# Miniprotein binders against a7ua95r516to809, part 54

Target 1, 294 residues: a7ua95r516to809
Amino acid sequence: ASLSLLSISDLVPDLQFIFFWMSNAIEILYFIQQKSPAYMQTIELMDDKAGSKESLLSATISANEEAMTILEEVIMYTFQQCVYYITKTLYVVLPGLLDCNPFGTEPSSEQCRRAAGVCVCAVCVMPEAVRRVVSVFQTTSDLLQQYQVHSEIQSQMFAYLFFFTNVSLFNQLIDKGPARGWFQRSRVLQIQASVKILLDWAKGAGHNHLAQKFFAKFCSTVTILASPPQQLSQMSWKALCAEHPSLKPVQLHRILTQYQLMAELGPLPIWQPSSEDEAYIYRTVDLLESFENH
Short names: E, the ipSAE of ESMFold2; O, the ipSAE of OpenDDE; V2, 0.75 times the mean of E and O plus 0.25 times the DockQ between their complexes.

## First folded at step 5 (miniprotein)

Design M41 (at its last look DockQ between E and O 0.10; V2 from the best seeds 0.00; counts 0 for: pae O 4.3 > 1.5, placed apart)
Fold by ESMFold2, look of step 5:
Structure M41 (fold): chain B 294 residues (1-294), chain A 81 residues (1-81)
Amino acid sequence: as target 1 above (294 residues)
Amino acid sequence: SKVRITIEVEGPPEVAEILAEVIRWLAEEAGAEEVEVRVEDGRVTITITGLSEEFAKYLLEIIKYLAEKYGVKVTYEIEEL
């Protein structure tokens, strides 16, 4: 049923079969690609009395290319199905990262406080909101390994999942942040800590470079917002652009505006955009990211 | 819950035959106990024996997708063993 799409655990039976067929198609494609030259050499050893050798070579090459095209379609279709199911789950759980407090009010902190005696549970236990996101990534990783999916496809899967996560978190922060109080200093620090836990998972899972690449926009945003005013006010517009190339001028401008508001700072001359960027800081159509931008 | 699936593919002969071969390869890789392919007058019949009902369900979804993509007609029957 459609209601079972709310939890990654509920989706495992469907994902199991989709990953199975994707893996089969990949293995067959790999076999054809690795064995095709040997097959052509076998045909070249055949006795060719009526020119049938050339016709056989042409026919087998055409059939192999058509079969590989169909197999590539199977892989693409099953990959898209996996992404669809997994991102539906991510979409539901990701907003919680912006609302959770990894230090004080989370269930892990309460459980550690109630069990107080000889433990450092605040360090060892993930907040529920973070655990939900990690569970999606970990379940995906486990399934990819269980079905022995090629490492290139595993990397593509996580590249897309991290891209989706980045777009979802960035757009929500920009859109809902003012109304939800997410730009307040203490809140930004809590968001930063929650994202750090997620990045630590990605590093331990062998996906550090993908996470660094595809979380760059959201991480840059949080890094800027978390910076102390004395430190950030020393950085010019050009320096901020150079340090955070993932941010478009309109996005950086919006983030600095929100920073000024929450820190109760007036406009700073050092943050004035370059003349080249002036045309872009008012392009509000470029403010939010598209989920198709991969 | 092992099943026998009989799949009939009808359409342009070149496409139908290659699609049938891909389906045969997928079924064999999946460990089907028996796979038979018959080709008659632009109709291709594939009989796959020994897949679980759930694996067969998702294979059929893939086949339906490919049928739409390549403009062939696919019909099927499923029998419990």
Scores: ipSAE 0.398, ipTM 0.825, lowest interface PAE 2.3, mean pLDDT 82
Fold by OpenDDE base, look of step 5:
Structure M41 (fold): chain B 294 residues (1-294), chain A 81 residues (1-81)
Amino acid sequence: as target 1 above (294 residues)
Amino acid sequence: SKVRITIEVEGPPEVAEILAEVIRWLAEEAGAEEVEVRVEDGRVTITITGLSEEFAKYLLEIIKYLAEKYGVKVTYEIEEL
């Protein structure tokens, strides 16, 4: 109940605080790593007045090592907290993406309506369900930029968020899709269009490579399901495995089985798994993706 | 709001100078308008102008931490601009 009311906007104040600390901790750590050797050399070159040089050097080394350790802990902790809060909001909004009809006339966002009339920006013309997902990513991007977080950390953040999104959407589609009618051709085409909007956003935001990499499994699933029966029925198991290498044999087998049921196709010998894959198609433990493998 | 921070570091010159460089770098990266470092007989005075109040507070916490670790005495004053 309480989770359904949580928006990314409600978390912005907390996230701002975390991003502030994360960014500054990274900068200080970088400074220490880059400048400490030069400072140590400076101390080493000083006149050894009264044997205090070695003690000062030792104290400086120890202080820097301790500071770096603390900073690393702060960076890791703040990163984890950001991921936790952001993924929590994604968890709430992602199911709506699968139920979205992007071809419907949905009203523009309330935020753009309140400000200055008809906003025709790319975000305002998005379906509400897609816009909610994009808003989480956009807010994250804006915060990362606002606090000038190091580019590597930004990339790691988006990599994880896209990974999480892919796992969540894939697992929901595989597990609940048949019961919710998401495997119906019309619904699949809606999902495909919604995902395309998200991918186009990611491309525009400079994350095209990461999006293509981490959404590969979900995109492959949607692509197979969106394929016309006449086309898909001509593709062998081996050809499908080669075209969709992100899918495990058990996952591909499940998708094809559900497609067959939905399309009212009889058994297709051409989709018969190879002898090599036959043992793997029954590994139901590998059917759903794990969140822990990141 | 923007602030002016005056930091005084009292200790061994070597340590005080290192800390001053760290403070200067941090202030510059934070978008300080002006950073002045004065070194006089084992005392380093750093004057930072134009930092946000939020970053100024953060910087001071870092400085306090480092000062304690290095065994130097640090005093500071913050003025609103």
Scores: ipSAE 0.022, ipTM 0.442, lowest interface PAE 4.3, mean pLDDT 86
ESMFold2 (binder alone), look of step 5: mean pLDDT 84; pTM 0.804

Design M42 (at its last look DockQ between E and O 0.92; V2 from the best seeds 0.68)
Fold by ESMFold2, look of step 5:
Structure M42 (fold): chain B 294 residues (1-294), chain A 81 residues (1-81)
Amino acid sequence: as target 1 above (294 residues)
Amino acid sequence: SKVRITIEVEGPPEVAEILAEVIRWLAEEAGAEEVEVRVEDGRVTITITGLSERMAKYLLEIIKYLAEKYGVKVTYEIEEL
């Protein structure tokens, strides 16, 4: 019942109707917006003796504004419903990225393997854990395009999905990483490779700018952890903050602490926080990211 | 499976009427076979014929959201054709 694995394909029947009503409302809103200036010009040309032009214009503007406001509420509601269902599937598949070995040789799809024992399509080349995440994003993109959703709304939806993905991955890495061994260098390199495949999908889909913006915190974390000790030990706290502005002092401090433990390094003087930052490295309330910060 | 939905909106007439007009536009754009709006003392009744059952159910979810947002009372019936 409650533990049913919800793939994105299981949700398409519901999502397609929600996307339909969202697109329907968007089209009506834009028709009203395009018509409103022309209708107001017609009212302005009317003989004032036939009726109060000011009163008619005011009533027309008020009615159009109320109708447009209601349509905007419909769009917002349906958008939120789409995001709810989509992020529910993302929540299930995202942890697999942290356990993934993207250097495996097995094809990611049984269909591609069955056809010839050789995978030649882009989806079948991806590791299974990455493919599951990409499938959610690709299905979302396909639905948005199928219903011709306005590009601004499409961008807002992917902005939120990438934000959600970043928060989920970062929080799990910080919270579960020590127990799961994810801070070991070999594991970090695997995670980095898996994320690169995901970012390549985003670039090919036309969302590179959104992905670069909203994955910054997780990518910075992985970049630091993947750095060889010779390189990282040459970077001061100030330099690391400048290179990785998305990381809060408590987050950077935690990442460096885990790095030191896994690389068997003692404390490095060059990594001592600035006096300004030292007040903040123990603020545990700032360690994990909020899903409500968008 | 196509259905007929009958929606009654109770509340301030100005709010109920503009809400009904937006619902009419949504249903007509969606390809409903017939949409009727009746205004009666303090109530607005919307009858939408010819939507699929699933389209109608999600439209009703939208209408319930709007009812809560705009402080009107909505009741509805669904009839299979």
Scores: ipSAE 0.761, ipTM 0.943, lowest interface PAE 0.6, mean pLDDT 83
Fold by OpenDDE base, look of step 5:
Structure M42 (fold): chain B 294 residues (1-294), chain A 81 residues (1-81)
Amino acid sequence: as target 1 above (294 residues)
Amino acid sequence: SKVRITIEVEGPPEVAEILAEVIRWLAEEAGAEEVEVRVEDGRVTITITGLSERMAKYLLEIIKYLAEKYGVKVTYEIEEL
């Protein structure tokens, strides 16, 4: 009950402090890295009193390395905390994306209505379920920019969040899709449209490459399921493997099997796995994606 | 409200001193009004003045994490100013 009410907006006050400390630790680390050579040169220029210079230099280098190691731990810790809270909010809102009908007249968000008229921005015209997901990513982007977090850390954070989103959506679709009717073409087309809106946002936010990379598996699944039976039935197993390299053989086999059942297609010999893939299609342990592989 | 935090670090002197220096840098960057570090008999005491209560709370969580990671004992007191 309580998790369903958790919005990203509720976490912003706490996230702000975590982002603050993360940014500060990065700045301090960068400062030490830049000053370390100059400091060593200063020690090297000191009068060598009976071998004390070498020992002082060694001790200073060691202390700086240890300090930098501690700062890296602070950065990793704060990064993990950010990801932990943000992924909790994603976990709550992501299921709504699969049930979303983007072709329906959903009312504009109340927040945009309160701001002096009907906002026609790209976010305001989004379906509510898509907007909730985008809001998590946008809030994350805004916080990263507000605290001037290093671009590499920003990229790593979005990579992980997109990875998490792909794994979550893919696993839900594969596991619950047949029972919830998400494999029906009409529902798949809704999902495809919703994902396109999310990808368009990611492109506009400058994360196009990351989005294309990390959503590949989910997008491939949706693309196959959205394909008309007349078209898909003409594609061989090998052709589908080549077109969708992000899918494991067991995953592709599962998708095609469920597609056959949904479309009431008889056995299609052209979808028969190759002899090389035949051993892999029964590896059910590889069917769902793991969150630990990132 | 602003707070004064007193942190005591017990452990190997080398680890405790480096940890204290990192805490000092973090506190200064956070806009602390005053940061004092004292080293006495293998105990390091850090006094931070002028942080907000919320800032101080998250700094303490970081310090606890580091203390556990490096096997040092940390105690702290918070006073409202």
Scores: ipSAE 0.451, ipTM 0.822, lowest interface PAE 1.0, mean pLDDT 89
ESMFold2 (binder alone), look of step 5: mean pLDDT 86; pTM 0.834
ESMFold2, look of step 6: ipSAE 0.759; ipTM 0.943
ESMFold2 (binder alone), look of step 6: mean pLDDT 85; pTM 0.832
OpenDDE base, look of step 6: ipSAE 0.440; ipTM 0.817

Design M43 (at its last look DockQ between E and O 0.67; V2 from the best seeds 0.00; counts 0 for: pae O 5.2 > 1.5)
Fold by ESMFold2, look of step 5:
Structure M43 (fold): chain B 294 residues (1-294), chain A 81 residues (1-81)
Amino acid sequence: as target 1 above (294 residues)
Amino acid sequence: SKVRITIEVEGPPEVAEILAEVIRWLAEEAGAEEVEVRVEDGRVTITITGLSEEMAKYLLEIIKLLAEKYGVKVEYEIEEL
């Protein structure tokens, strides 16, 4: 067994069948929705000798409603299966973003050329950890386009994937960051650069709005941690809350505590929580995000 | 490679017949070569010919889920062509 068992490339054959059936159900659902008004108009033109017109109209409406309900459940089931498989691969690859160095340890054109394969110019290759995450998002996007999935469902799927990514990265950073040294400034800057590559992918793929919405908590965390001490030490608790509304008081307090330790800053009066927030900075239940916060 | 699926649906006639119609629509959209639906005394038999084994197995997974939700009993056979 290994992490390669969960690669997105290994799941594409299964995902193709799930996307295929989801798309089929969507097409049939919309066909029924378009046909219903025209069919009702045809029934209205029928000659009614025994009341067949009235009973046919009632039976047709009831059957269509039940069939549409069944199709909606097929769509929901297949959507949930897609999310299940895709998020399993994300869960495995996301932690690597926190450890990777997007700037490289030996940034030379020959090293990048060898990693990118034969016949390349002196161009650096995307870091492996970032590539693995982008590959999951790109493969998902390719499948959605291949099967011409309705744009509303495409948006909902990426909303789930970005939400999952945010929760996974934030929880890993908060929970394991002290032990892994992820709060060191050089590491935060590396994490920030890696996340920028993901955000650039999302913008190029047409999902910028979703990424900005659903990555807000993790991005706020990294933004605070990456801030120069001269700038951050001049921002009050109230100002930080206003700039980063996605962070709960306990989360902001924890982030500032780690920042103080790594920047060698003593307690700052300007970072004292407001009276309103003081009751919330020790709520451990609110520190980590749930994968069910939607 | 390509298969024939025979699906037996037993349960309330209204539910079984609507489910069979949805299955027929799904199979036809998927490009099945033939789809036959036979109704006898609240038992519905659906025969789908010409889907790949992989497509047929996933369709059966969907049908089993629907059968549980709508309280019908489903039995099936897959025959290789």
Scores: ipSAE 0.195, ipTM 0.708, lowest interface PAE 3.0, mean pLDDT 81
Fold by OpenDDE base, look of step 5:
Structure M43 (fold): chain B 294 residues (1-294), chain A 81 residues (1-81)
Amino acid sequence: as target 1 above (294 residues)
Amino acid sequence: SKVRITIEVEGPPEVAEILAEVIRWLAEEAGAEEVEVRVEDGRVTITITGLSEEMAKYLLEIIKLLAEKYGVKVEYEIEEL
């Protein structure tokens, strides 16, 4: 089946079952953790009939440890399955975010047209490409809330999804951006506007800190590329490194080199890497972000 | 359609009993009408009645995962009601 036809809505039935089991396993684990001390105290208060108390206590501890280990594995497995399905849908819709023109009169979504009134909700006024990305996150949020998944697991889920999104968007922009014209100021401004809509959604959903943390590389890249040549040409390499600490030297160097080519700027000595960074700017292995480091 | 699931667990009694309690709890939360657990000589039999076929399939996938991890043998039968 062509990856292009996979929507988050198509995966909701499967995701519902996985979220159900994940939530249940978390609840059982929490129950065991809370009740284990009380069970141990109950055993400790029993009359010591001929050394049976120590053996019963040992058996109870061992059984609880085994049960908790099992449940942790179920939680990890179900978490990984959720992430797998959700990231698969993100992978399909994320490229559209880079090509999106949020300033264009895109027709209102068919879903909003079927409602008896023009829905003016924040999602309905979004460009279609942005709305598709937001829909994945919103569906994930709704499922996590529906199944009352523990807040820590919700935070971990969104942290990973934002991480994945940042890596995907950053790598696509760095690798394909020059060839697709995404480094042109007009296109960069479109990307910046689209990302702002996504960040505003994340803020409204209560994930502002996570979004700011995990989108830092992509946002820094877009901010540099959106900067007017007159302004950016006055910033030294050291100043840019200080303002954009999320970027590796090789990444910053690539961005500035491509910006220079796009803006038809001559060599800018002020952008020359420091002697300390000069050894790192040629590490092409560090140019793209890895999905494995999270 | 509702199903009846019979699950047999063979393994160390402590592991089998823990797994049985987890399965019972999961089945109850899934909306099972009846859950019976029988323990006989290191074999645990769990009978779950009233789950949907879809819910039963996912329960069995989890049980299989748990069984593989802890080296216990699990057999099951599904009957349509």
Scores: ipSAE 0.018, ipTM 0.432, lowest interface PAE 5.2, mean pLDDT 86
ESMFold2 (binder alone), look of step 5: mean pLDDT 85; pTM 0.825

Design M44 (at its last look DockQ between E and O 0.04; V2 from the best seeds 0.00; counts 0 for: pae O 5.1 > 1.5, placed apart)
Fold by OpenDDE base, look of step 5:
Order: C-alpha cells, then structure tokens, then sequence
Structure M44 (fold): chain B 294 residues (1-294), chain A 81 residues (1-81)
C-alpha cells in the first residue's frame, strides 16, 4: 500500500540531501587529488629545521590517504542511497509502461494544465504512464545538474538506472507477458511506441549511447515481437541470433515459442536452434536477467 | 605556527549549515584542537583553533571552492596563536 503512493517528488528532499553530500565529497576528493602533490612539494622545499620535515611529510601523506579513503566511502554510500531510492520509485512506475496505450488521447498532466492551458511540450504530450517514468529520470537529471555532480558519476548513475529499467521491463515482459497478453502484436506495438518515447527523451537528455547500450535486450525483445509473422517466419534462428546478440539462446527461444503460440503458427523448422545452442535453450536459470550482473 | 580561523558563512540557512558541517569535518580531520560552530540569525560562524598556518590556508582554499560551488559568501579571519 505505502509503496504505491511513493512518488519521486516525495523523495526529492531526501535525495537533495544525499546529492549535496555526494557532490561535496566528490569535489573535496578531486581537490585533494589535485592539490596534494603541490602541497607535498611545498613541504619538501622547506628548510629541514630540526628533522621536522620528514615527520610533517609523513603525517600529511597519511592524513591525505585517510581523508581520500573516507571521501570515497561517502561517495559510494551516497551513490548507493540515491540508486536505492530512485530504483524504488522506478519499480513502482515501470509496470505501467507495459500496460500503457500511447495511441489513446490521455489528458495532459495537471501540472502543465495549471500554468498556461494545454501545454504542448514533449513531456506534456506523453502518455501518463510514460510521463511518470520520464519524470523519475528527469528529476534525477535535474538534481544531478543542480548540485553539479561530476559528469562521470552522472553517467554511472544513468547507466545503472537504465540497466535496472531494462532488467525490470525485460523480466516482467518475459514472465508475465503471455498471461497479460503483452505478446499480442497490438499490445507490443503500444509497448514499442512507449519505449521509443523514453529513448527519445534519453537522446534529448544527452544519454543516447547509454540508453542504446542498456536497453538493447528489451528493445530486441520488443522488435522481434512487433515483427509481422510473414517477416519473422522468414528469419532463421542463426539470423535472429546475429541480429539480436543481446539475447541469450534461452531467451530468444522463449520469445519465439511464445510468438509462435500467439500467432498460431505451426512448427517452424527455420527457428530450430543450432546444435551448438541446443544445450543452452534449456538453461531456464539464464532466462530472466539478474539485477546483480551490473 | 598554529592559527585560529574564524569563518563566516552567509547564504541560505540549509546550505550554510551543511557547509559548516563539512568545514567542521575537514578541520577535525586536519587535527584541529577545537572546532566551534555557531548558528545565529541565518549566519553560520565556524571557529577553528589549533591548525597549522599551512593547513589552514589549504582548508581555506577548499572552503572557497565549496563556497563558489554553492553560491554562498564566505569570509574569514586568521589569527596567529
């Protein structure tokens, strides 16, 4: 009950605090790394009055190493906390993306309606389910920019969030898709359109490469399922493996089997796995993606 | 020589307080003998006692960078002990 009510907006105050500390720790760490050598050189150039120079240098080195270690721990901790809170919000909103009909006339967001009538911005024209997902990413982006978090950490954050999103959407589609009718072509086309909106947002936000990399598995699945039977039935197992290298043999086999059942296609010898892949198609442990393999 | 540094932070209270915590932490890690933080009328005053002059200057450069990053005004006074 309580998780379903948690919006990214409710977490903003806590996230702001965490992002603040993360950004500060990164800045301090970077400063120490850049200035420590110059500081040590300054000590080295001092007149060695009474043997105090070596002790001061040793103490300074030790203090810098300790400080850097602590700062790295703070950065890791704050990063993990951000990921934890943001992924919790994603977990709640991501299922809605699979059920979304982007071709329906959904009303613009209440927030944009209040300001100046019907806002026609890219976010306001998004389906509500897509907008909720985009809102999580946009809020994350805005916070990272607001607190001037180092670009490398921003990239790592989005890489993980896209990874998480791909794993979540892929696993839900594979596990629940047949029962929920998500493998029906009409539903797949809706999912494809929704994902395209998300990818377009990621491109506009400067994360195109990361999005293409980390959504590859989910996009490949959706692309196969969206393919007309006439087209897909002409593609061999080997051709499909080559075109969709992000899919494991067991995953591709499951997708094709469910597609065949949905499309009421008879057995297709052309989709039979190669002798090399035959042992792998029965590895059900590899069917779903793990959140730990990041 | 050891110094006493008095740092005044002017800005939004939430930012000033957090910056004060960072400054305190840095000063303590630097081996300060005493760190006092006062919050009065939206101003944060940090008094650091017992730092070497060289380390104090290094700490002040860190504080300046943080102040610039957060858009807060920092003033400081250094007294030799």
Amino acid sequence: as target 1 above (294 residues)
Amino acid sequence: SKVRIKIEVEGPPEVAEILALVIRWLAEEAGAEEVEVRVEDGRVTITITGLSERFAKYLLEIIKRLAEKYGVKVTYEIEEL
Scores: ipSAE 0.022, ipTM 0.432, lowest interface PAE 5.1, mean pLDDT 85
Fold by ESMFold2, look of step 5:
Structure M44 (fold): chain B 294 residues (1-294), chain A 81 residues (1-81)
Amino acid sequence: as target 1 above (294 residues)
Amino acid sequence: SKVRIKIEVEGPPEVAEILALVIRWLAEEAGAEEVEVRVEDGRVTITITGLSERFAKYLLEIIKRLAEKYGVKVTYEIEEL
């Protein structure tokens, strides 16, 4: 009951107003940066109606850089509030992406089943767990467009949301995967298919570059785990590092260890870390990713 | 659901005046029907008329954040029109 209050639909009322003020502040900042002398002169011509001519004039002529700094604080604060609310909903729905079966034979819902009677599309065959994640991203995209948020800020928001998604999925897989059975071959293939649906949404929404950049760690992990044993066992540690530069040595080592258990393989000499990496495969402090970017 | 909000900013005059200017810009761009700024010794009063209640309340949350950041005291009253 309590967790159901974190759905994106329940948060849209608050998000609407935060997005509005963020966009409002962005528009004012850009106007001042490009046309501030003209805008300041307009204010000065109208100051007799403001009730305090001397103070308003003083604020206007001295204020440009300080006022822009305050507007930047407003933008940063509202951006962080948007991200806070959105990531709370993502946190709740993302683990389900690791449990779902996108190859299921049953349609996701009665409404989707009736829509499929008209035509079949990706949304009609999308598992509910994937649909819940896509709904968060799509609602965010709709709000950004509704409030005409500047494209640079839209890109920064999706960059962070994809970063958060990658960290959450990677950490959950590494930390909970053994207990949840997520390293089983059939499960890995299901996860790969579910992530593909999410990546297809990002491509269709115009965020392909951001998704490719920020999902790299999780996608590399799934790619390795989904590889056939005969193909993966022919790839050296050095080759795997080169093909998957987003993975730290401790992370690659853990992934290969789980692969060996799943595929019932013994230790492979070809997977022995390089001498420079060998000291790092035991750095357990580096295993999980941080949600804080510095 | 239009409202009138009266915001009083108390603190260093130069800080209070710059905050009032930014608040005025935000309110006017948001479509406020009237924005009145009065300046006193160390106090600035901003009266914003004609924003919808929900938008006005979130503007007040932004103003409270700014007050904390810049070390000024902010009080406000809100009335329904």
Scores: ipSAE 0.670, ipTM 0.918, lowest interface PAE 1.0, mean pLDDT 82
ESMFold2 (binder alone), look of step 5: mean pLDDT 85; pTM 0.817

Design M45 (at its last look DockQ between E and O 0.04; V2 from the best seeds 0.00; counts 0 for: pae O 2.4 > 1.5, placed apart)
Fold by ESMFold2, look of step 5:
Structure M45 (fold): chain B 294 residues (1-294), chain A 81 residues (1-81)
Amino acid sequence: as target 1 above (294 residues)
Amino acid sequence: SKVRITIEVEGPPRVAEILAEVIRWLAEEAGAEEVEVRVEDGRVTITITGLSERFAKYLLEIIKYLAEKYGVKVTYEIEEL
């Protein structure tokens, strides 16, 4: 029951009504914003006492502002409800990205090639773990389009979903990675390939800028971990900070420590934090990201 | 199936009246067949006729949220038509 409730397909019936009321409220707000100038012009053309005209104008403006504030609350509430339900399904499916092998088995690849001829269909070759995540994003996109939600709200929703995805993947990699073997190079390369498939979906869906912005921390982490030892060992701490500004000092330090361990580069630290950063590499409260965005 | 919702809002008169107007707009935009708003002694009664039960249920969740946010008391009844 709880597993079926966490599936995005099981939530669509309820999400449809939440999206409807969100779009409904946005439409009304937009109408009122456009009506106010025309209505004010009509009031100015009234043949009435100046005091009565000013009193009517003031009351009309005040009532519209209070009503618009309430509509904005409705939009915010419905938006938060959509995001709440959608991110619950993301939370369940995202860990699979860290465990999947996107290079698949030969029979699955052969079947897709035969069904689609010589062309490889992205859906047919997509690993199940990646497909589950894409399904959440695609279903969200379909609902936003179905209800003609304003493009700014669509962008805000995907900004939050990508932010949530980045935080979830980064925190799990940092927290569970040592025990799960996710820092081994072969595993990192598999994770990198899986994320590439997800980023390709985001680009095709028109969200490339948002994905680049909000996946930066996780992508930087994977890029460092996938780097050849000969190249990474020759980079200074300062150079790595400059190349990966999305990583906090404690995060970069943890990533490099795990990298050195997995690459078997000896027990002595290779990367020396700057004196400025030395105060921050032990701040474990800053190691994991918050699901709250300021 | 279509329903009639009767919503009573008790609280500060100005807040209750503006909430009622926003609720009326939402219901009318959603295709309600009739919306009646009555104002009596700081109480506002909103009657919405002709929404489907599922749409009405989600509108009531929104109204309950607004009631808590703006410090008004809301009670309602749903009647199937």
Scores: ipSAE 0.712, ipTM 0.930, lowest interface PAE 0.8, mean pLDDT 83
Fold by OpenDDE base, look of step 5:
Structure M45 (fold): chain B 294 residues (1-294), chain A 81 residues (1-81)
Amino acid sequence: as target 1 above (294 residues)
Amino acid sequence: SKVRITIEVEGPPRVAEILAEVIRWLAEEAGAEEVEVRVEDGRVTITITGLSERFAKYLLEIIKYLAEKYGVKVTYEIEEL
């Protein structure tokens, strides 16, 4: 109950604090890495009048190594905390994406309406369920930019968030899809349109490659399910495996089986798994994606 | 020689306070004998006592780098002890 009310906006104050420390720790670490050699060289060039040069150098090296270790721990910890809070928010809003009808006339966001009357920006014309997901990513992007977080860390953050989103959406679709009617072509087309809006946002935000890479499984699933029966029934198991290499044999088999049931197609010999894949199609443990395998 | 460094941070209060905490942490890790942070009238003053002059200068370069990054103004005074 309480988790459903938590918006990304409610987490912004806490996230700001974490992002600040993360960014600072990265910058300090980078500074030490870049300046420490020059600093050590200046010590080495000092006159060893007191025999203390070697001890000073050793102490300075030790202090820098300790500081760098602590900074790395801070960076890892703050990164994990950011991911934890952001993914918690995503977990709440992602189910709405699967139930969304993007072809309906939904009103623009209340925030844009209050400020400018009718906003026709790309975000304001998004379906509410899509906008909520995009808002999480946009807020994350804005915070990363605001605190000038190193670009590599930004990329790692988005990679993980897209990974999480793909796993969550894929698992929900595979597990609950048949019962919720998400495998019906009309519903699949809605999901496909919603995902396209999200991918278009990711492209506009400069994350096109990451989005394509990490959403591959979910996109492949949606693409298969959105395919007309006449087209899909002409594709062999081997052709589908080749077209959708992100899907495990057990996953592809499950998708095709559910598609067949939904479309009331008789048994299709052309979709029979190869002898090589036959042992793998029954590995139900591999059906759902793991959040740990990134 | 050991030095006393007084650092003044001017900027948005939240940024200045956080930068002060970073400076405190760095000073403590550097083996400062005493670190005092004062917040008055939107200015943050950090007083660091007991650092070597050489390390103090290194610390100041870090602080300048951070100040530039965050767009805050930092002034400092160094006193030999």
Scores: ipSAE 0.107, ipTM 0.615, lowest interface PAE 2.4, mean pLDDT 87
ESMFold2 (binder alone), look of step 5: mean pLDDT 84; pTM 0.815

